# Designs tried in a protein design chat: VHH binders against p49116. Part 17

Target 1, 238 residues: p49116
Amino acid sequence: EGPLLSDTHVTFKLTMPSPMPEYLNVHYICESASRLLFLSMHWARSIPAFQALGQDCNTSLVRACWNELFTLGLAQCAQVMSLSTILAAIVNHLQNSIQEDKLSGDRIKQVMEHIWKLQEFCNSMAKLDIDGYEYAYLKAIVLFSPDHPGLTSTSQIEKFQEKAQMELQDYVQKTYSEDTYRLARILVRLPALRLMSSNITEELFFTGLIGNVSIDSIIPYILKMETAEYNGQITGAS

## First folded at step 12 (VHH)

Design te1
Fold by OpenDDE, fold request of step 21:
Structure te1 (fold): chain B 238 residues (1-238), chain A 120 residues (1-120)
Amino acid sequence: as target 1 above (238 residues)
Amino acid sequence: DVQLVESGGGLVQAGGSLRLSCAASGFTFRNYGMYWGRQAPGKGREWVSGISWSGGYTNYASSVKGRFTISRDNAKNTLYLQMNNLKPEDTALYYCARPGYGKTPESDYWGQGTQVTVSS
């Protein structure tokens, strides 16, 4: 059988909202994050192996790993997004909440640590000079993780994950033949994704636009969206 | 279609220098790490050097380390190989390569190559 991914899956182009405001407001941040989230999910559903799992399994799978996919997307699109600036803006907005005593001291600590972890992860990925091909397969490895609770077809998911890992290994070996540890350096970063709270991510990036709607609840809707519809929304929002 | 066109090869004396270029088209150049390979007469393809998408990371075969420098210009969709202190054993057809999807180099995209001949 053919490879898990193709050049179409290596392409991951995020279009930012325009114009960029002088002050990065909550709306801009949420819109940017939403576009990335949609892009990530549409990317996932474009994978034949993902489609082969069926709609129910797909939904469950994305629900389980959306935060990791999103975070990898942030890392991949960090430059285009001006992620550091966005994170700084988020911190500034949080200051208002802090001043209003809306958050407990413990919660503030958790949120700040999360932001730090996110920035550190993205920086670490940048230092590794991860390319579009590698990101695509890293996302695939994360997507096809069989170790989430409640998943069906775990054997098949595991096979896809193994295939992703093998193909990434092949890529790295061909490109950097004398660097036998590059793959390990890349893969060792993945555990950091599991340390990040999906709830905190949701609060930081999505609260302004989604309100009380959870990412979990909108995932089925996003996965059913047509690409044309998604593109139209992006164009309309620009 | 993916296209790679190598240039810059030629005949040089031992100790001389050459700079190879590879013009890439038909794919998003910056999405991929690239590498140079070479094939000497009667020998198989040999990996020479690899470079990350941004050029921030490079890797070299032990046989060329310290003599060859791989670089790229993403704005020009061009890959380069600066070859210094060339040796007769460097004589080969040099290929620019974009990794494809497969375990073997045959799955990768190659140009027609440019001939490098180093005389004693």
Scores: ipSAE 0.933, ipTM 0.976, lowest interface PAE 0.4, mean pLDDT 93
Fold by ESMFold2, fold request of step 18:
Structure te1 (fold): chain B 238 residues (1-238), chain A 120 residues (1-120)
Amino acid sequence: as target 1 above (238 residues)
Amino acid sequence: DVQLVESGGGLVQAGGSLRLSCAASGFTFRNYGMYWGRQAPGKGREWVSGISWSGGYTNYASSVKGRFTISRDNAKNTLYLQMNNLKPEDTALYYCARPGYGKTPESDYWGQGTQVTVSS
């Protein structure tokens, strides 16, 4: 009963480490990415429908889709993050690794292809002029995906995804009544998210994390954090 | 508190022009698409035009396409409708709107409207 999301869920404000250095480094990129990750997890946890599924189901959903949520966050925040500048710095770093024989040619090809797919995804979202309401509902559709293996409450998850789809449809139809295909054009961008590798995302954006721990292994701890702890991680405060 | 306040309506002769404004407050204007609707005497509201958050995408009802231009200024939290080559059938109370979360336009956020009257 009632809408899946509200104006509080449409708000998605990323604060960058300041100032951006002339020569980007692993620490700046990792801190920026960490802020986006924690912002995305805080966003997901704040949704009443998500809370209703219970903590074990929540953990399973987020472990399955964190990379998709993160990628949507990158597209949504691409301008404030100066994402094109970050990706250029990463490419330069990869070229240095080739020069010093630190990484295999096959791996570099995989990483470069991933970067190109990410750039193309972000460009396609910008071309569609996706707004904050639309991004919030796209994230909800991705979050409430019933088709991931190992999920426990798939019928309820499917109902929430259908609700997100319908509410997005209603928004698009009310706002752009003479464009009967906008929803379809938006939704066909989502399959590209499943092709993004979480392993490569970790390499690109999270190489500064201590201990080589994968993001999906720390998801349970991130989801249990108190709101004050999230605010510290989102802003980088000590 | 979402608030929308239209202005710029008035009486104009056929073939003339008017520019409507809608001042928005109580929400983050740039997070949402916006639209204009109108209500002619004795009729229901009809959708006129919509605009994406940056203004990069616009959409128009067939009856106004080529004559009306929707625009926005996110720095001023203001939505605009430039109305050219006005016709008597454009006479209506014009409303700006921000979409809400319900299925129908009645659940959206609407201003009080500004009257546009086009004399023959």
Scores: ipSAE 0.805, ipTM 0.934, lowest interface PAE 0.9, mean pLDDT 89
Fold by OpenDDE, fold request of step 21:
Structure te1 (fold): chain B 238 residues (1-238), chain A 120 residues (1-120)
Amino acid sequence: as target 1 above (238 residues)
Amino acid sequence: DVQLVESGGGLVQAGGSLRLSCAASGFTFRNYGMYWGRQAPGKGREWVSGISWSGGYTNYASSVKGRFTISRDNAKNTLYLQMNNLKPEDTALYYCARPGYGKTPESDYWGQGTQVTVSS
């Protein structure tokens, strides 16, 4: 059996909305986030092992890990997205909302902590100088996690995850032969992803676009979306 | 197709210096860590140095640490190896490598190599 991923899966190019406004409004933030979400999900869809699990299992997997995939995508695309600027803008918008809607102190704290966790995670990944190959396999490890409730074919999912981990290990060992701890340093970052609330992520990045519609509910539609349709959206052809 | 072309090798006296270059094409250079390897006559392939995608992280074999410096220019799709204080035991064919999808270096992408010969 061949490798889990290929060079096509290592490529992960996010195209930002154009033009970038002087003031990052909610629409720009939501559009940027939406593009990243679509890219992440279509990336998953392009993996042969993912396709082999079937539509129902695929949908369940993505529902379980979309927030983690999205967060890894934020880290990977942090420079292209100007993530720090986006997060600052989100904080500013939240302040306005707090004044208007009188959010509870506890909720404000939760949201601010979430933003801090996102920034910290992305900074930590940048410090490790993770490349496109490593990101691809980290996303695969996250995608093929068998420990989410309600999954079918958990044995097969576990095998794919192990394969991803082994191939990442091989890559790191060949590239950095005298650094035996690099893989461990990378993998210990993954638990931070599970500390991230999907609900808060959805509220921060997607409320302006989806309104009362949950990401969970639209995942099947995104997974069935034609690649040409997606490409048309990012190139401005639609 | 992935291509790697090494250059900069030659004959040098012990204590001398050389700078190797590797021109990469056929893939997105910045998506990958890169490494240098070498093969001396009658010996197997030996890992020499590795570098992360941005160049922010580097690693070296103990035999070359403090003497060799790996670097890269992503805008030029080029990998470099500065070799100082060269020794006769550094004599080898030097290869630039992009990791592939196998367990062993034979699964990686290699160039034709550039010969480095250090005389006593």
Scores: ipSAE 0.933, ipTM 0.976, lowest interface PAE 0.4, mean pLDDT 93
Fold by ESMFold2, last read:
Structure te1 (fold): chain B 238 residues (1-238), chain A 120 residues (1-120)
Amino acid sequence: as target 1 above (238 residues)
Amino acid sequence: DVQLVESGGGLVQAGGSLRLSCAASGFTFRNYGMYWGRQAPGKGREWVSGISWSGGYTNYASSVKGRFTISRDNAKNTLYLQMNNLKPEDTALYYCARPGYGKTPESDYWGQGTQVTVSS
């Protein structure tokens, strides 16, 4: 009973590492991305419907969708993160790797295509002027996806996703009553998220984190962290 | 506590202009779209105009399109409605609103309203 989300879930404030380096480097990019990942996991954990599914289901859901949540977070926080500057620095690094024969040509093409798709996604979200309420519900829709293989409680997950879709519909209809297309324009952006590779996201943003250990393996630990420890990671105040 | 306070209403002659303001407090203003509604005597409340969080997207009822302009100033937590070429049928109590989490507008957050009266 009651709404799926509240004003506390609409709030999504990312703080960047200090001090800002004169030149971007792998450590700054990885710390910035880690803060966004932890913020996204804390956001998901704070949802009562998510809490109700139990620890095993929570882990399975987040493992299945963390890249989608992270990508939505990148789009939402693109300006505060200076994401375009980060991506430009990554492109420069890739060009140097071509000159030094450090990566295969096929891998470089694959990574560059992913970067272009990410830029296109972020631009499309900005052009739609997606707000914090809309982002929160888009994240809920991708989080409560019942169609991932291996999930338990799929009927309950489907009901939560349906609730998220209906509450987003209500918001859009009440705010923009004479635009019958806004909801459709927003929702058609979501399929692009599933075409993005979590493997390439790890390479772009998390290379310096754990000596190339996959994000999938650390998700259970992030979800179990105590609130005080978790807040320290988000703010970098450790 | 979410609070919305409208101002700027008054009596104006047909063809004239008014600018309404809505001061918002008790929530993070820039996280939400906002809208204006109005209620004419003997009628139900009608949606007038909506605006996205940055102001980059706006939407208008057909009855006011081309005459009214919605805008916002996120630094001042203030929503505006510029009303030009006013007509007697624009006479109403005008309300500022922030969407809530319920299905219907009645569950949204509303101000007390500001009266706009347009004389012939």
Scores: ipSAE 0.815, ipTM 0.938, lowest interface PAE 0.8, mean pLDDT 88
Fold by OpenDDE, look of step 15:
Structure te1 (fold): chain B 238 residues (1-238), chain A 120 residues (1-120)
Amino acid sequence: as target 1 above (238 residues)
Amino acid sequence: DVQLVESGGGLVQAGGSLRLSCAASGFTFRNYGMYWGRQAPGKGREWVSGISWSGGYTNYASSVKGRFTISRDNAKNTLYLQMNNLKPEDTALYYCARPGYGKTPESDYWGQGTQVTVSS
């Protein structure tokens, strides 16, 4: 069997909406987030192992881990996205909502904590200096997680995850032969992803474009979307 | 196609210095960590140093630590190895490498190498 991933999967290029507004409005934030989400899902779809699981299993996997994939994408694309600026803008918009008494004190706390966790995670990844190869395989490990409820073909999913882990290990060992702990340092970051609420992520990044429609409900449509169609939308929306 | 071209090797006396360069093409350079290896006559390939994509993290073999410095310029798609206080045992064909997919080093990409010879 060949490797799980290839150079085509290591490439992860996010195109931001253009032009960037002087003031980061909700529309710009949501559009940027949507592009990242689509890119992440289409990335998953491009993996032969993912395709081999079948449409139903694929959809279930993405539904289970989209928030984690999205968050890894945010970390990977933090510079291109100016993520710190986006998060600051989101906080500013939230403050306006607070003044209008639209959110409970408890909800405000939850949202602010989520933003903090997100920023800390991205900062931690930056400190580790994770490259495109490592990100690709981290995403694969997250994608092929057999421990989500309701999954079929769990044995096969587990095999793919193990393959991803092994190939990442090989990469790290070859590149950094005298650093025996780098792999562990990288992998221990993954649990932080599952501490983040998908609902809060959805509210912060997608409410402006999707409204009351859940990411869960649109995942099947995104996965069925042709890459050409996706690319066309990106270029047309600019 | 992935291509790596090493340069900067030569003959130097013990205690001397050399700076090796590796020009990379055919892939997105900044997406990958890179490493230098060497092969002495009659010996197998030896890992020398590794560097992260941004250059913010570096690692060295114990035999070269404190003497060699790995660096990179992503804008120029170039990897470097500054070698100071060279010793006769550093004599080898030096090659730069991009990791491929597989456990063995043979799955990686490397150039033809540049010869470094250190005389006593």
Scores: ipSAE 0.923, ipTM 0.973, lowest interface PAE 0.4, mean pLDDT 93

Design te1
Fold by ESMFold2, fold request of step 21:
Structure te1 (fold): chain B 238 residues (1-238), chain A 120 residues (1-120)
Amino acid sequence: as target 1 above (238 residues)
Amino acid sequence: DVQLVESGGGLVQAGGSLRLSCAASGFTFRNYGMYWGRQAPGKGREWVSGISWSGGYTNYASSVKGRFTISRDNAKNTLYLQMNNLKPEDTALYYCARPGYGKTPESDYWGQGTQVTVSS
């Protein structure tokens, strides 16, 4: 009963590390990405429907979808992050690695294709002019995906996803009453998120910070953190 | 606390123009699409026009398309409706709205409205 989300879940404010370096570097990129990751996990944990599923189900859901949530966060925060500048710096670094024969050509091709897909996704979301309400509901649809392997309570998860879809439809229909296809145009962007490789995301955004530890392995710890701890990680304060 | 305050209504002769404004406060304006509705005497409220958060997408009721232009200024937290070539049928109380979380417009956030009267 009551809506799946509220205005508090629509709020998604990313604060960038300060000061911005004259030249972007691995540490700035990793800190920026870490803030977005913790902001995204805090967002997911704050949803009453998510809390109702229980800790084991919460962990399983987030392990299954963290990369999709992160990618939606990149698209939503692309301007404040200067994401195009970050990706250009990464591409330049990869080109130097080719020139110095430090990476396999096949791996570099895979990473470049991933960057291109990420840029295309962010551009398509900007072209649709997706707002904060729509992003919040798209994140909810991705979070409550019942088709990931290893999940329990899939019937309840599916019902929450259906609720998110219907509430997004209500918003779109009320705001843009003469456009019966906006919801469909928005939803057809979501399959592209499954094309985003979590290991390449880790390589692009998290290599210097996490070392050889996957995001998947730390999610149970992130979800158990106290709210004050989250705020420290989101802002980089320690 | 969400607040929407419309202004710019008035009495105008058919064929004339008016520009409505809606000052928004109590929420992060750029997070939401916005829309205008209107209510003619003795009728229910009808949707007029919607606009996306940046203004990059706009949508109009067929009865006003080509005559009305919706716009917004996110730096000023203000929504606008430019109404040209006004007709007596446009006479209504015009409302600015931000969508809420309910299924129907009744649960959305509305201003008090600004009266537009078009004489023949």
Scores: ipSAE 0.799, ipTM 0.932, lowest interface PAE 0.9, mean pLDDT 89
Fold by ESMFold2, fold request of step 21:
Structure te1 (fold): chain B 238 residues (1-238), chain A 120 residues (1-120)
Amino acid sequence: as target 1 above (238 residues)
Amino acid sequence: DVQLVESGGGLVQAGGSLRLSCAASGFTFRNYGMYWGRQAPGKGREWVSGISWSGGYTNYASSVKGRFTISRDNAKNTLYLQMNNLKPEDTALYYCARPGYGKTPESDYWGQGTQVTVSS
């Protein structure tokens, strides 16, 4: 019945805020991260298989996996985002918080370990030289995970995940016919995504959001939001 | 939409070298791995070599390993195959390819090919 994704889903172009500030700050980091989150949610929304599951299932799936999709997006866009520079700025901020006694030593250890795990994941993806096609299918495998609690249509979700796995396998086998292990090496990276803390991701990248709202609470609104509406709200024009 | 145009084939003596080029257009070249295939007279199409988006990972058929080198230039949207120490059995029509979304190579995007003939 035709492929799960198309060339339009392989395209994943992140546009950074302009102008870039002389020194990175919380507002620039939060706007950059918000753009990646919006791009990731709208990427998921654009998939016909995702659309077929219905609005309530769509919201449940994205709430369950947004941090995994966001983390894949960070790895895919690490160069465009200057992610290493962003993480260095965050580490410097954490050092200032120690000097001012604003965070506990245990919390700082948790955050630093998370940053290390994120850096290791991004490095492992770069070493495998994962391309846009492979990233799109890895994101699809993560999105269509049938084992999250509270999901409906789990049989159909599992079918879509299997289709994503098969189509990624076909791509890898056609491109790299003498390497029977590339798919396995790629897929072995995915379990690390489930160990990333959504709470710490919010602290690292989304501290500039208004109020104490969590990403989980705004996902239904992001999924409904048009690109023009989002840009208007960032500029304050709407 | 997707277009692939091979060039650089020709007649060469055994032991010689050729460099094939493939100009790509109609898609975002850097988003995809690419590969070369070849078809000898009276034979089916054979996979020769593949390359990842940045060129950081390459893969070769055992029959060409050590003699052929695949490379790419993303700024020029061009795929290359350097063929050294050529043998008569390398005689074939050489095609560059971008993977498609189907299960088999027949559904991928192929150029028209460039002929390589190796004389003894």
Scores: ipSAE 0.802, ipTM 0.933, lowest interface PAE 0.9, mean pLDDT 88
Fold by OpenDDE, fold request of step 21:
Structure te1 (fold): chain B 238 residues (1-238), chain A 120 residues (1-120)
Amino acid sequence: as target 1 above (238 residues)
Amino acid sequence: DVQLVESGGGLVQAGGSLRLSCAASGFTFRNYGMYWGRQAPGKGREWVSGISWSGGYTNYASSVKGRFTISRDNAKNTLYLQMNNLKPEDTALYYCARPGYGKTPESDYWGQGTQVTVSS
């Protein structure tokens, strides 16, 4: 069989809303996040192995790992997104809620910790200087995780994950032949993704756009969304 | 199509310096780590140095560490190899490579190479 991914999958170009406002409002943040989410899911959809799993399995798989994919996307697109600025803006918006006594102390702590973890993760990835190829395969490893509950075709999913891991290993070995630990350094970052709360991520990045609708509920719609519709949305937002 | 074109090789005396260049086209250069390899007469291909997409991380073979410096200019889609304190054993055909999707380097993309000859 051929490789799991191709150069088309290595390409991961996020287009930010334009123009960037002087003040990063909730709408801008949500729009940016939505574009990344759509890009991530459509990226997954474009993988032949993913397509081979069938629509039901695909939906379940994305539901299980969308937060991890999204987080990897944030890390990968951190510079283009000005992620630090976005996170700072989110914190500022939260401060308004805090002042209005809308959040409990415990919730505030949880949200702040989440933001911290997110920033640290992205910083750690930046320090490793992960490239587009490596990100693509890391996303594939995350996507094809067989250890989520309720999944069907777990054997096939595992096979794809192993393939992703092996191909990433090959890439790292060929590129950095005298650094035998690079792959390990990269892979040990993955557990941090599962410490990220999908609920908190959703609240921080998507509340302004989806309202009471959950990411979980819209995933099937996103996966079925036509590329033209997505592109139209991007163009309309510019 | 992926294309890599190496240049900058030549004849130098031991202790001399050369700077190799590799012009890349046909792919998004910044998405990939790159590496230099070489093939000496009668020997197999040898990995020389690797560099991350931004140039923030570099790696070197023990034989060239401290003498060679790999760098890149993403704006110019160009990979470089600065070679200092050259030795006769550095004589080889040098090639730049973009990793492909195979297990072996044969699946990678490289150019025709540039000849480096170091005289004693």
Scores: ipSAE 0.932, ipTM 0.976, lowest interface PAE 0.4, mean pLDDT 93
Fold by OpenDDE, fold request of step 18:
Structure te1 (fold): chain B 238 residues (1-238), chain A 120 residues (1-120)
Amino acid sequence: as target 1 above (238 residues)
Amino acid sequence: DVQLVESGGGLVQAGGSLRLSCAASGFTFRNYGMYWGRQAPGKGREWVSGISWSGGYTNYASSVKGRFTISRDNAKNTLYLQMNNLKPEDTALYYCARPGYGKTPESDYWGQGTQVTVSS
């Protein structure tokens, strides 16, 4: 049996909307986030093992882990996205709502904590100097998580996750043979993803674009989107 | 196609220095960690040093630690190995490698290598 991933899956190139405005408005943020979301979903779709699970299972998996995949994508693309600047802009936009007393104190704390967790996670990943190969397999490990409720084919999903973990281990061992704990250092970052709220992520990055439509509801459409349509979005203006 | 071309090897006296280069092509260089290996006559392949995609993290075999320095220039798609205080035991065919997909190094990509010979 061949490897779970290939060089085509290691490549993860996000194209940002152009031009970048001096002041990051809500539309620019939402467009950038949408491109990342689409890229992440289509990346998953391009994996043969993912395809082998069938459309229903695929949709369920992505619904369960889209926030984690998106967050890993943010970390991986943090530089090209100028993520710190985006997050600062989000905070600034949120300040208007705060000043108008539209949010409860508890909600403000939750949102600010979420932003902090996102930034810290991305910083922690940067400190580990994770490469494209490692990110690809980390995303695969997250994608093929059998512990989400309501999944079918859990045994097969588990096998794919194990395969991803083993292949990542092989990669790390071959590349950094005298660092026996690198894999562990990488994997211990994954639990942080489970502590992040998908609802808050959706509110921060997507509210200005999709309004009251949930990411959960549009995932099937994204997964069925033609590659040409996606490419059009990449080259499109905001 | 993935290609790696090593250069910079030669004959040097013990205590001398060499700088090896590896020109990479056929793949997105910055997406991968890279490593140097070597094979001495009559011996198996030995891992020498590894480097992360940005060069921010490096790792060395105990036998070369403090003497060898791995680095990379992503703009030039080039991997380097600075070898100082060379010893006869360092005599080997040196090769740069991009990890492939498999458990063993034989699944990785490497070039023809460059010969390093250290005389006593």
Scores: ipSAE 0.932, ipTM 0.976, lowest interface PAE 0.4, mean pLDDT 93
Fold by ESMFold2, fold request of step 18:
Structure te1 (fold): chain B 238 residues (1-238), chain A 120 residues (1-120)
Amino acid sequence: as target 1 above (238 residues)
Amino acid sequence: DVQLVESGGGLVQAGGSLRLSCAASGFTFRNYGMYWGRQAPGKGREWVSGISWSGGYTNYASSVKGRFTISRDNAKNTLYLQMNNLKPEDTALYYCARPGYGKTPESDYWGQGTQVTVSS
């Protein structure tokens, strides 16, 4: 069988809502994050190996890794999203909540630590100069993780992850033949993704959804979304 | 289709300099690392130098380190190789390349090459 991914999977084009407001607000942040989430899940759906696992396995895999996939997307798209500006606006909002005594000191500490970890992760990826090919394969390694609780078809998932690791190794070795450590430097960034709290990610980026909807509950609908509706969600109106 | 077109080769005296260019089309240039290879007469193709998508990371074969500089201009979709202090051993057909999805360099995307000949 052929390669796990193709040039179509290396392409990962995020478009931001327009127009950008004078003052960054929760609705703009949530729309921006929703576009990244939809792009990430439809990226996963487009992979033939993922399709071969079946819809129930697809849903289980994405539920297990959506926060890791989203966080890789944030790192990859940090510049186009102006992520540093978004995080600064969130920090300012948190300071106002302290002044009004609306959050506990422990919660604020948890959220600030999460923001710092996210910034550090994005900076480390930029310093390694990770390209679109490398990001696509890192996402595949994260997506095909067989060690999440509750998964079925674990043997097949593990084989796809090994294929992703092998194909990334081939790319790095062909491009940078005298650097035997680049793959290792890239892969040791991945454990940080499991330290990211999905609940805090939802609070930071998705509080503007209708009601208090968990990302876990909408994943099956996103994965079944028709192409025309999907394109509307990631491109927006103008 | 992926297309890579090298230029800038020629005949130069030992100790001289030459700058190679590679015009890329048919793919999003900034999504990929790129590299140069060369093939001397009667030899296999060898890797020369690689560069990351932004140019922030570069890597060189020991035989050219300190003499060659790889660079890129993403606005022009162009890869470069500045070759200084050239030696007769550098005589080869020089190819630019973008990695493909196969295990070996033979499966990668290559240009037709540009000849560099260094006179002793």
Scores: ipSAE 0.809, ipTM 0.936, lowest interface PAE 0.9, mean pLDDT 88

